VH-VL binders against o58714. Designs and how they scored, part 26

Target 1, 254 residues: o58714
Amino acid sequence: MRVDLNSDLGESFGRYKLGLDEEVMKYITSANVACGWHAGDPLVMRKTVRLAKENDVQVGAHPGYPDLMGFGRRYMKLTPEEARNYILYQVGALYAFAKAEGLELQHVKPHGALYNAMVKEEDLARAVIEGILDFDKDLILVTLSNSRVADIAEEMGLKVAHEVFADRAYNPDGTLVPRGRPGAVIEDKEEIAERVISMVKDGGIRAINGEWVDLKVDTICVHGDNPKAVEITSYIRKVLEEEGVKIVPMKEFI
Short names: E, the ipSAE of ESMFold2; O, the ipSAE of OpenDDE; V2, 0.75 times the mean of E and O plus 0.25 times the DockQ between their complexes.

## First folded at step 15 (VH-VL; framework fv_indenebart)

Design k41 (at its last look DockQ between E and O 0.89; V2 from the best seeds 0.00; counts 0 for: pae E 2.1 > 2)
Fold by OpenDDE, look of step 15:
Structure k41 (fold): chain C 254 residues (1-254), chain A 121 residues (1-121), chain B 115 residues (1-115)
Amino acid sequence: as target 1 above (254 residues)
Amino acid sequence: EVQLLESGGGLVQPGGSLRLSCAASGFTFSDYAMHWVRQAPGKGLEWVSSISGRGGKTYYADSVKGRFTISRDNSKNTLYLQMNSLRAEDTAVYYCAKDLRYYPTGYFDYWGQGTTVTVSS
Amino acid sequence: QAVLTQPASLSASPGASASLTCTLRSGINVGTYEIYWYQQKPGSPPQYLLRYKSDSDKQQGSGVPSRFSGSKDASANAGILLISGLQSEDEADYYCMIWHDSAWVFGGGTKLTVL
């Protein structure tokens, strides 16, 4: 069994620092690097890509809505043309820094509200996928496990990594429980680890209402926002390895 | 072939303690959650406790919470149930059962023959 | 009220069909639950029979005859185990089970007698 660990990184901006990128980079295999719209800037992109290189971590673009003030977490209604070109622009931006540092892009993971909106809006999903295809058909799209987005991407000829979340509760339909709801976010590292092992070994998880949800598990989203998050990430990796799961970049098996 | 063999049952006085064991074979023990289910004489099935593959997650029935402890030694392929503060109503055949999944939320696909616990003065 | 309620006993003739009910407590929607069924013969441990959530989401235990099938009655808020073409060896206790509020819950069981 092989899985990828991914984390959203490079979300600092200007003189504002967000996250513990240096620390969490040690434990992940794929970095989702902000492209300067929801977060990040050119200097942060360069720094993050370089850090990934130093740690042998694969780099992917983390495009979002042009919503710096909202951190890309506010829904924006985009035309297909806008969505397609917004993706191409952001992926291209990160590509420039990756190339400059001697790295190749591995994947694209949409951010925040865009990530969620794609799951609900097929036209948006298709437009985003087209934007990716315009850049490089060999990139891997990271999206919610067993989502319609995954199906659409595969139909359109794009490789897909099914993503699961270690510390989030699931709805019966496979979507994540909104963070504001009780039980939506799991905080206990042992529980998180047990859930992750279950997802990997069992191919699913129990939803918040007790229903079983089938999941494909290619990449596990982990966090590095604070010291506790980093500790949890480290522990997740350790436990998975102890269970015989190989932690490798998604490109090695997708 | 999956095999589950319970042991440790016997006669004990109220307030006493007993430790049950379940020896497992025929499958990768640590990959599957394990369960204890009991059946009082002439009565129905009652779930007692569950434990995940590594033992990091446990569940207990309200009737035994605080008194019973489920554990496992994966190096020995053995499931345990430590029963303290035993009551007359704990008298039952105790079955060990294998879960379909690592997390204790599958069905019980294999059962042992059971071991009898009798709590009586 | 118990989470799961089963009739204590049911009798049917060989060759007939038996319908065993597992009624969920009021307020618990049967439509959202996987219902597991077990068979227990005298002097033996229980054996898994089948799981039923819906017609498109059901699973038959290995070696379990096709004459055993699961269904639901939404109006009765109940899971149903149907045994067609009853045979003498089908005489046993039958238990339903669900995962509810972070616990496994069994019904009280139904003793099926084949006359």
Scores: ipSAE 0.809, ipTM 0.909, lowest interface PAE 0.6, mean pLDDT 96
Fold by ESMFold2, look of step 15:
Structure k41 (fold): chain C 254 residues (1-254), chain A 121 residues (1-121), chain B 115 residues (1-115)
Amino acid sequence: as target 1 above (254 residues)
Amino acid sequence: EVQLLESGGGLVQPGGSLRLSCAASGFTFSDYAMHWVRQAPGKGLEWVSSISGRGGKTYYADSVKGRFTISRDNSKNTLYLQMNSLRAEDTAVYYCAKDLRYYPTGYFDYWGQGTTVTVSS
Amino acid sequence: QAVLTQPASLSASPGASASLTCTLRSGINVGTYEIYWYQQKPGSPPQYLLRYKSDSDKQQGSGVPSRFSGSKDASANAGILLISGLQSEDEADYYCMIWHDSAWVFGGGTKLTVL
């Protein structure tokens, strides 16, 4: 059994610090680096890529809507041409810093509202995938496990890593329960550990209404927003290793 | 082959306690959830309790909540049911059952022979 | 009110079919439930038969003959176990089970007699 651990990083900008990047980098195999639109800036992008290099963590682009004030969490209606070129621009910008540090990009994980919108809007998903393919056909798209986006990516010849969330409740259709609804977010580390083990060993989880949801597990989203999140991430890694799961970058098996 | 062997049943007075054991073999014990199901004489099946593979998640029937505790010792491949404050209605054959999954699901695919608990004065 | 109701008994002839019902109480809808079925022969522990949620989401237990199948009757709010080509060894108690309100719930069981 093998799995990747990914986290969103590089989200500081200007004089503002967001997250505990140096601490979480110790426990992950793939870093999703903000590309300066929803968060991050050129200095933060360079520093984050260097930090990933120093920790032997694979680097991917984390492109989002051009919405710094909303942290990319507000839906924006894009034309297909806008979506395609916004992705190409952001991936290219992050690649410049990766190349400057002697690295290649492994993957692309869309951020926030863009990630969620792709699950619902097939034309948007195709446009984003086209933007990735315009840059490099060998990149891996990270998207919601067993989603229509994953199917579209494979049809279009883009490699995909199926992502799961041990700290989020699922709907029966495999989508995530929106934050703010009762039970949507799991905060107890022992419950999160039980869920992540079920995801990797059983290939699924119980949805919020008790129905079983089948999940393909290539990568697990983990967090480094604060010390508690880093503790949970460390614990997830520990329990997976105790259960005999190999934790390796997604490129090694995708 | 999967084998499950319950023990620890017997005669006990109302208000008393018993501890049931289920010895498991033929599979990687910690990979699978386990269950207790009981059957009163001449009656149907009643689910009692479930536990995940590492023991971090447990579920109980309302009829036993607060009185029974499910646990497991993965180093001994053994499932337990601690039964306290026993009542006459707890009289039953108690089966342990193996799940197909790490997390408790409805696939109780292998069952033990059962152990009999009689609660009577 | 019981969550699941099964008729206490059912009789059928060898070679015929038996349709065993598992009715959910008013207020819950069979459409969203996975229905698990178990067989128990005299003197033996129960044996898992099958799970049915829909024609595209079902599972047959290992070694369970294909003449056992599951379905649902939405108008009756019930899960159904169909046993076709009845054989004498099919004489047993049959239980349905669902996950409801963070608990496994069994029906009362149906005694199938093959005359």
Scores: ipSAE 0.599, ipTM 0.831, lowest interface PAE 2.1, mean pLDDT 94
ESMFold2 (binder alone), look of step 15: mean pLDDT 94; pTM 0.950

Design k42 (at its last look DockQ between E and O 0.81; V2 from the best seeds 0.00; counts 0 for: pae E 5.5 > 2)
Fold by ESMFold2, look of step 15:
Parts: C-alpha cells; sequence; structure tokens
Structure k42 (fold): chain C 254 residues (1-254), chain A 121 residues (1-121), chain B 115 residues (1-115)
C-alpha cells in the first residue's frame, strides 16, 4: 500500500515568516510551494525549492488567487482566460526556480479559495487544467478525492492525485465541512491518526452525519504551520509506517 | 477461523455493575473495529456500543450512554463492556461482533455466541 | 417514530421470491443510506448477509448465496432484501440496520416463514 504526504510550504514573503518549513520538510514526500501571488516571493521560492532538494522532497507549484492580503482565501471571479493564464504564469514562475536547482516539477496543487472554487465550478476547473496542460501534460493535479474536478482532469488527459484530509470532517457528498461549523476540524492527534488509517486501509471515512464516504487516497495533506502541526505530521508518518504503508512521492505510482 | 467468546454475564440486582469480556482469536484483533449488540428475551437486536481499532473513537446507544463503557486491550485480544447502574431493561444476551474495517462500519461480519445478563431483584 | 420499521412476519412458498422491506421514518431519505441486512436463526447469533447503497455500491457477505440481493424503493422510502428461489433453510428472522445520528439502528425484524 503506498501514499504520498504533501504540505503547503514557501508561504513566507517580505519580512513575514509563515510556517516551519525546515521542520515539516523532514516528514513529507511532496512540497506545494507558493508561487508569489497568495504568498511567497522570489527569494522564498528559491529557498524553499532548495530546501526540498536537500530533503529529497518532490516539488510542485501551489498557485492561488492574486490575493496576498487575503492569503488566497477569498473568492475571486475569473474569466476562463484569466484562470488559465494565471495558472500557467505561476507554474512557470516556480519552474524557473526548480530548473535553477536542477529539479523538475512533479505536481500542481491549487491553493485555498481557488482549490475549493474548482470543486464547485466546472468551467473554472477546465480552465485551470488547461493552464497546467499548456505547461506540461505530465504534471499531476492534486485535488479533492473523488471530486468532479478529478473526473474532468482525467477526461482532459491530466494525471490526478486524489487528496484527503484527516483533520477535517467530510460531508456525505465527499466535500469538506466548512471551517467554523461544529466538528469541522479534528485537533486530537490520536483521532487524526485513526482517521488516516481508516482512509488508507478502509478506503473511506464516516461523514459528519455518519454516512460512509468512499475515498481514493493518493496523497494526504499534512501541516507545518506551528510546532503542534509538525508533531501531528510526524505522528501520521509514524502510524502509517507502523501499519505497513509505504510513504513515497506520488510520481512513483500515479 | 474467527472466534469470539463472550463471558462475564450473570445475575445482578438493579443498580449493580458487571463487566463483560470478549476474547478474540483467528484474526488480527488490533486491525478491526468492534461492537456490542444485545437482544432481550424474545425481542429484536439492539446495538449497544462500538469502538475503533485503537479505541480512539467510541459510540454508545442513548439507552446506555453514561452507564456503559466500551474498551479494548489489543495486547490481550480482548474487548470489554463495563456496565454500571444496571436496570431491568438491560436484561439481554450480549453479543460481541467484529467489524470488517478499522473504523466502525455496518459490516458486523462475525458474532460471538453471547453471554446472558439478567437484572432482577 | 421508530427510525426503521419492518413488518413483524412474512410468509412465502418454497421456490418463490420474498421481498422484505425496511422503511425509514419520514425526515430521512433512504437514498443516502447504506442498508445492512442480517439473518438470525433460533438459538444462534445473527449473521451478516449484505449491504446495499446502490447497484454500483453494494457488498455480499462471505458465503452468502447470490439469490440474496438488496435494493431500494425510493417511493416507499425503504430498503429491500430480496430472497429468490426460497429454500426451507431461509426460514429465519431478518434485520435491517443503518447508521443514523451517530448510532447503529436495527429494525424490529421480520420473521420469514417458508411454507
Amino acid sequence: as target 1 above (254 residues)
Amino acid sequence: EVQLLESGGGLVQPGGSLRLSCAASGFTFSDYAMHWVRQAPGKGLEWVSSISWRGGKTYYADSVKGRFTISRDNSKNTLYLQMNSLRAEDTAVYYCAKDLRYYPSGYFDYWGQGTTVTVSS
Amino acid sequence: QAVLTQPASLSASPGASASLTCTLRSGINVGTYEIYWYQQKPGSPPQYLLRYKSDSDKQQGSGVPSRFSGSKDASANAGILLISGLQSEDEADYYCMIWHDSAWVFGGGTKLTVL
């Protein structure tokens, strides 16, 4: 049994430091590196790619809305042409730093409100996928497990890694319960670890209403925002290994 | 061959306590969720409690919540049900059941033969 | 109102088909639920038969004959256990079960008699 562990990184910019990138990099197989729009800047991008190289972690682009002040978490209405070219621009920008370090890009994971909007808006999803295909048809799109986005990407010839979240409650339809709702976020590391094993070994999880949700698990989103998040990430890796799950980059099996 | 053997039943007065055990063999006990289900004499099945593979998640029927505690010891391949503040309506045969999954699901694929609990004065 | 309602008894002839219903109360929709079915013979513990959510999302218990199948009747808000080619050994109590509101809920059971 094989899974990838991914985390959002390179989100510092200017004089602001966000996250514990050096610490979390030790436990993951894929890094989603911010591309300078929602977070990150050219110096942070270069440093983060180099850090991934030093830790033998695969690099992917983490493109978002051009919304630094909102950290890319506020919805922005885009034309299909804007969405397509915003993705191409950001992927290309990160690729420049990957190439400078002698690396290729493995994947693209959209950030924040863009990630969520694609699940709801098929035209947006198609435009984002076109932007990725414009750059390189061999890139892997990371998107919500069993989502319509995953189906659209497959139909358009783009490789997909199905992503799950062990620290978030699910709705019966496989979408995530919005943050701020009762029970939406799981913080206990033992409960998170049990959920991870259910997702990987049972192929699903109980939704917030108790209904079983089938999940395809290619990659598990983990966090490095603070010391507790790093602790949970380390624990998830440990429990997966103890249960005989191989943790390898998604390119090895997608 | 999967085997589940319940024990610890008996006669107890209202307000009393009893601890049930379920000894498991023939499968990797620590890889599966477990359940307790009871059946009063001449009546249908009533779910009592469920527990995930490491015990991190437990569920209880409203009728037993606050009085019963499910637990497991994976090093001993044993499931437990601590029953406190027993009532006449708790009189039943108590079955343990194995899930097919790590997290509680509706696949109660193997059941023990049950142990009888009688609550009467 | 009980969450699940099953008729107390049902009779059918050998070789015929029996359709056992499991009706969900108003306010919850059978379409979103997995329906689990169990068989219990006198003096024995229950045995898992099958789970049905849809034709593409179902599971047959180990060793359970294919003549046992599940379905749903959306207009009746009910899960259905169909037993075709009835045999005398099918005489038993049959229970449906769902996960509802953080609880496993059994129906009251149907005694199937094969005449």
Scores: ipSAE 0.183, ipTM 0.688, lowest interface PAE 5.5, mean pLDDT 93
Fold by OpenDDE, look of step 15:
Structure k42 (fold): chain C 254 residues (1-254), chain A 121 residues (1-121), chain B 115 residues (1-115)
Amino acid sequence: as target 1 above (254 residues)
Amino acid sequence: EVQLLESGGGLVQPGGSLRLSCAASGFTFSDYAMHWVRQAPGKGLEWVSSISWRGGKTYYADSVKGRFTISRDNSKNTLYLQMNSLRAEDTAVYYCAKDLRYYPSGYFDYWGQGTTVTVSS
Amino acid sequence: QAVLTQPASLSASPGASASLTCTLRSGINVGTYEIYWYQQKPGSPPQYLLRYKSDSDKQQGSGVPSRFSGSKDASANAGILLISGLQSEDEADYYCMIWHDSAWVFGGGTKLTVL
């Protein structure tokens, strides 16, 4: 059994530092690099890509809404044309830095509100996928496990990595419980690790209401925002390895 | 062959304590959640407690919360139930049950023969 | 009121069908619940039979005969265990179970007598 570990990185901006990219990079196999809209900037993009290279981590674009002030977490109503071109622009931006550093892009993972909006809006999902296809049909789309987005992407000829979240509670329909709700975020590293193994090996997890949720697990989203997050990520990796799960970039099995 | 063997049952006075054990064999014990279910004489089944595969998550029935503690030693393939402040209504056959999954689920796919706990003055 | 209610007893003839009901308390929608069924014969521990959420989401226990099946009656807000072609060996207590309010909850059980 193989899985990928991914983390959102390169989200610093200008003089503002966000996250512990250097630390978490040691434990992941795929980096989702901000493309300068929700976060990041050209210097951060270059730095992050270089860091990934140094750590033998695969790089993917992490496009979001053009919402730097909102960190891409505010919903924006986009036309299909806007969505398509916004994706192409951002992926292209990161590609330039990846290429300059001698790396190839592996995947695309939408960020924040865009990521969630795609799950609910098929037209948006299609537009985003088209934007990816405009760039490179061989890229892997990272999206919520068993989402309609995954189906649409596959129908459109794009490879998909089903993503699960290590520290989030699930709704019965496979969506994540909003962070503001009690029990939505799991903080105990032991519980998180145990849940991850259940998701990977049982093919699902219990929702917040106790219902079973079937999950496909290709990549596990982990965090590096703070020292505790990094510790949890390290521990997740350790437990996965102890359980005989091989941790490799998603391109190796997708 | 999956086997679950409960032990530790007996007669105890109200307010007393008892520790039940369940010895597991025939499967990878550390890969499965485990459960305790009890049945009072002539009565139905009552779920008591559940524990995840590594013991990081535990669940308890309201009737036993604060009094009972479920635990496991994966190195010994053994499930435990520490029962404190026992009451007459705790009198029952206590079954150990294996889960189908790593995390507690409703798939109690194997059961032990049970051990009898009698709380009486 | 109990979360799950089962008839105390049911009797049927060999070869007939028996329908065992598991009624959920008012306010709890049976449609959203996975219902687990267990069989217990005298002097023996319970045995898992099957799980039913919907026709497209159900699971049969290993070795459980196909004559055991699960369903739901939305109008009655109940899970149903159907035993077709009743045999003498089917005489047992049957329990339904659900996850509710952070607990596994059993019904009171139904004693099935095969006449």
Scores: ipSAE 0.732, ipTM 0.891, lowest interface PAE 0.7, mean pLDDT 96
ESMFold2 (binder alone), look of step 15: mean pLDDT 94; pTM 0.953

Design k43 (at its last look DockQ between E and O 0.87; V2 from the best seeds 0.00; counts 0 for: pae E 3.0 > 2)
Fold by OpenDDE, look of step 15:
Structure k43 (fold): chain C 254 residues (1-254), chain A 121 residues (1-121), chain B 115 residues (1-115)
Amino acid sequence: as target 1 above (254 residues)
Amino acid sequence: EVQLLESGGGLVQPGGSLRLSCAASGFTFSDYAMHWVRQAPGKGLEWVSVISGRGGKTYYADSVKGRFTISRDNSKNTLYLQMNSLRAEDTAVYYCAKDLRYYPSGYFDYWGQGTTVTVSS
Amino acid sequence: QAVLTQPASLSASPGASASLTCTLRSGINVGTYEIYWYQQKPGSPPQYLLRYKSDSDKQQGSGVPSRFSGSKDASANAGILLISGLQSEDEADYYCMIWHDSAWVFGGGTKLTVL
């Protein structure tokens, strides 16, 4: 059994630091690097890509809505043309820094509200995928496990990594429980680890209402926003390895 | 072939303690949650407890919470049930059962033959 | 009221069909639950039969004859185990089970007699 660990990184901006990128980079295999719209800037992109290189971590673009003030977490209604070109622009931006540092892009993971909107809006999903295809058909799209987005991407000829979340509760339909709901976010590292093992070994998890949800597990989203998050990430990796799961970049098996 | 063999049953007085064991073979023990299910004489099945593959998650029936402790030693392929403060109503055949899944919310695809616990003065 | 209620006993003739009911307590929607069924013969441990959530989401235990099938009756808020073409060896106790409030819960069981 092989899985990838991914984390959203490079989300600092200007003189504002966000996250513990240096620390969490030690435990992940794929970095989702902000492309300067929801977060990040050119200097942060360069720094993050370089850090990934130093840690043998694969780099992917983390494009979002042009919403710096909202951190890309506010829904924006985009035309297909806008969505397609917004993706191409952001992926291209990160590509430039990756190339400059001697790295190749591995994947694309949409951020925040865009990530969620794609799951609900097929036209948006298609437009985003087209934007990726315009850049490089060999990139891997990271999207919610068993989502319609995954199906659409595969139909359009794009490789897909099914993503699961270690510390989030699921709805019966496979979507994530909104963060504001009780029980939506799991904080206990042992519980998180047990859930992750279940996802990997069982191919699913219990929803918040007790229903079983089947999941494909290619990449596990983990966090590095604070010291506790980093500790949890480290523990998740350790537990998975103890269970005989190989932690490798998604490109090795997708 | 999957095999589950319970042991440790016997006669005990009310308020006493007993430790049950279940020896497992024929599968990767740590990959599966394990359950205890009991059946009082002439009565139906009652689920008692479950423990996940690594033992990091446990659940208990309300009837045994605070009195029973489920555990496992994966190096020995053995499931345990420590029963304290035993009551007459705990008298039953105790079965160990293998879960189909790692997480404690699976279902039971294999059962042992059971071991008898009798709580009586 | 018990979470799951089963008739204490049911009798049917060889070759006939038997429908065993597992009624969920009021307020618990049967449509959202996976219902597990077990068979227990005298002097033996229980044996897993099948799981039923819906027609598109069901699982048959290994070696379990196809004449055993699961269904639901939404109007009755009940799971159903149907045994077609009853045979003498089908005489046993049958238990339903669900995962509810972080616990497995069994029904009281139904004793099926094949006349």
Scores: ipSAE 0.769, ipTM 0.892, lowest interface PAE 0.7, mean pLDDT 96
Fold by ESMFold2, look of step 15:
Structure k43 (fold): chain C 254 residues (1-254), chain A 121 residues (1-121), chain B 115 residues (1-115)
Amino acid sequence: as target 1 above (254 residues)
Amino acid sequence: EVQLLESGGGLVQPGGSLRLSCAASGFTFSDYAMHWVRQAPGKGLEWVSVISGRGGKTYYADSVKGRFTISRDNSKNTLYLQMNSLRAEDTAVYYCAKDLRYYPSGYFDYWGQGTTVTVSS
Amino acid sequence: QAVLTQPASLSASPGASASLTCTLRSGINVGTYEIYWYQQKPGSPPQYLLRYKSDSDKQQGSGVPSRFSGSKDASANAGILLISGLQSEDEADYYCMIWHDSAWVFGGGTKLTVL
């Protein structure tokens, strides 16, 4: 059994510091590095790529809406041409720093509202995928497990890593229960561990209503935004290793 | 070949205690949830309890909650049921059953032959 | 009030079909439940037969003949186990089971006799 662990990093900008990148980097196999639009800036991007290199962590682009003030979490209506070129621009920008450190890019994981909008809007998903293919057809798209986005990417010849979330409740249709709803976020580390083991070993999880949801599990999203999140991330890694799961970068098996 | 063997049944007074064991072989024990199901003489099946593969999740029937404790020792491939404050209505054959999944589900694909518990004055 | 109700007994002729019902109590809807079915022959532990939620979401137990099938009757609020082409070895007790209120719950069982 093998899985990737991914986390969003490089989200500081200017004088503002967000997240515990140095701490979480010790426990993951793939870093989603902000590309300067929803968060990050050129100095943060270079520093985060270097940190990933020092920790033997694979680097991917984490492009988002051009919405620094909203942290890329507010929906923005884009034309297909805008979406395509916004992705190409942001991937290229991060690539410059990866190349400067002697690294290749492994993957692209869209951020926030863009990630979620792609699940619902096929034209947007196609435009984002085209932007990735414009840059490099060998990049891996990270998207919601068993989503229509994953199907579209496969149709268009882009490699896909199916992403799961052990700390979020699922609806029966495989979408995530919106934050703010009762039970949407799981905070107990032992419950999160039981869920992640089920995802890997059973190939699925119980939805919030008790129905079974089949999940393809290539990568597991983990967090590093505060000390509790880092503790949970280290615990997830520990329990997966105890259960004989190989934790390796997605490129080794996608 | 999956094998499950219950033991530890016997005669006990009301208010007494027993610990049942279920020895498992033929599969990777820690990969699967395990269940206890009982059947009183001449009666139907009653689900008792379940435990996930590493023991982090347990559920109990209301009829036994607070009196029974399910546990497992994965190093010995053994499932346990600690039964306290026993009552006459706990008299039954107790089966252990293997789940098809790590996280508790309704697929009890293999069952043991059962062990008999009799609670009587 | 019992969560699941099954008839205590049912008789049917060899070669005929038997329709075993598992009725959910008022206030819960069969349409939202996975219905599991188990068979138990005298002197033996139960054996898993099949699970039915819908025609697109069902599972047959390993080695269980295709003449066993599941369905639902929404108007009766019931799960159904259909056994076609009845054979003498089908004489057994049959139990339905659902996940309800953080517990697995069995029905009372139906003794099927094949005459």
Scores: ipSAE 0.481, ipTM 0.792, lowest interface PAE 3.0, mean pLDDT 93
ESMFold2 (binder alone), look of step 15: mean pLDDT 95; pTM 0.960

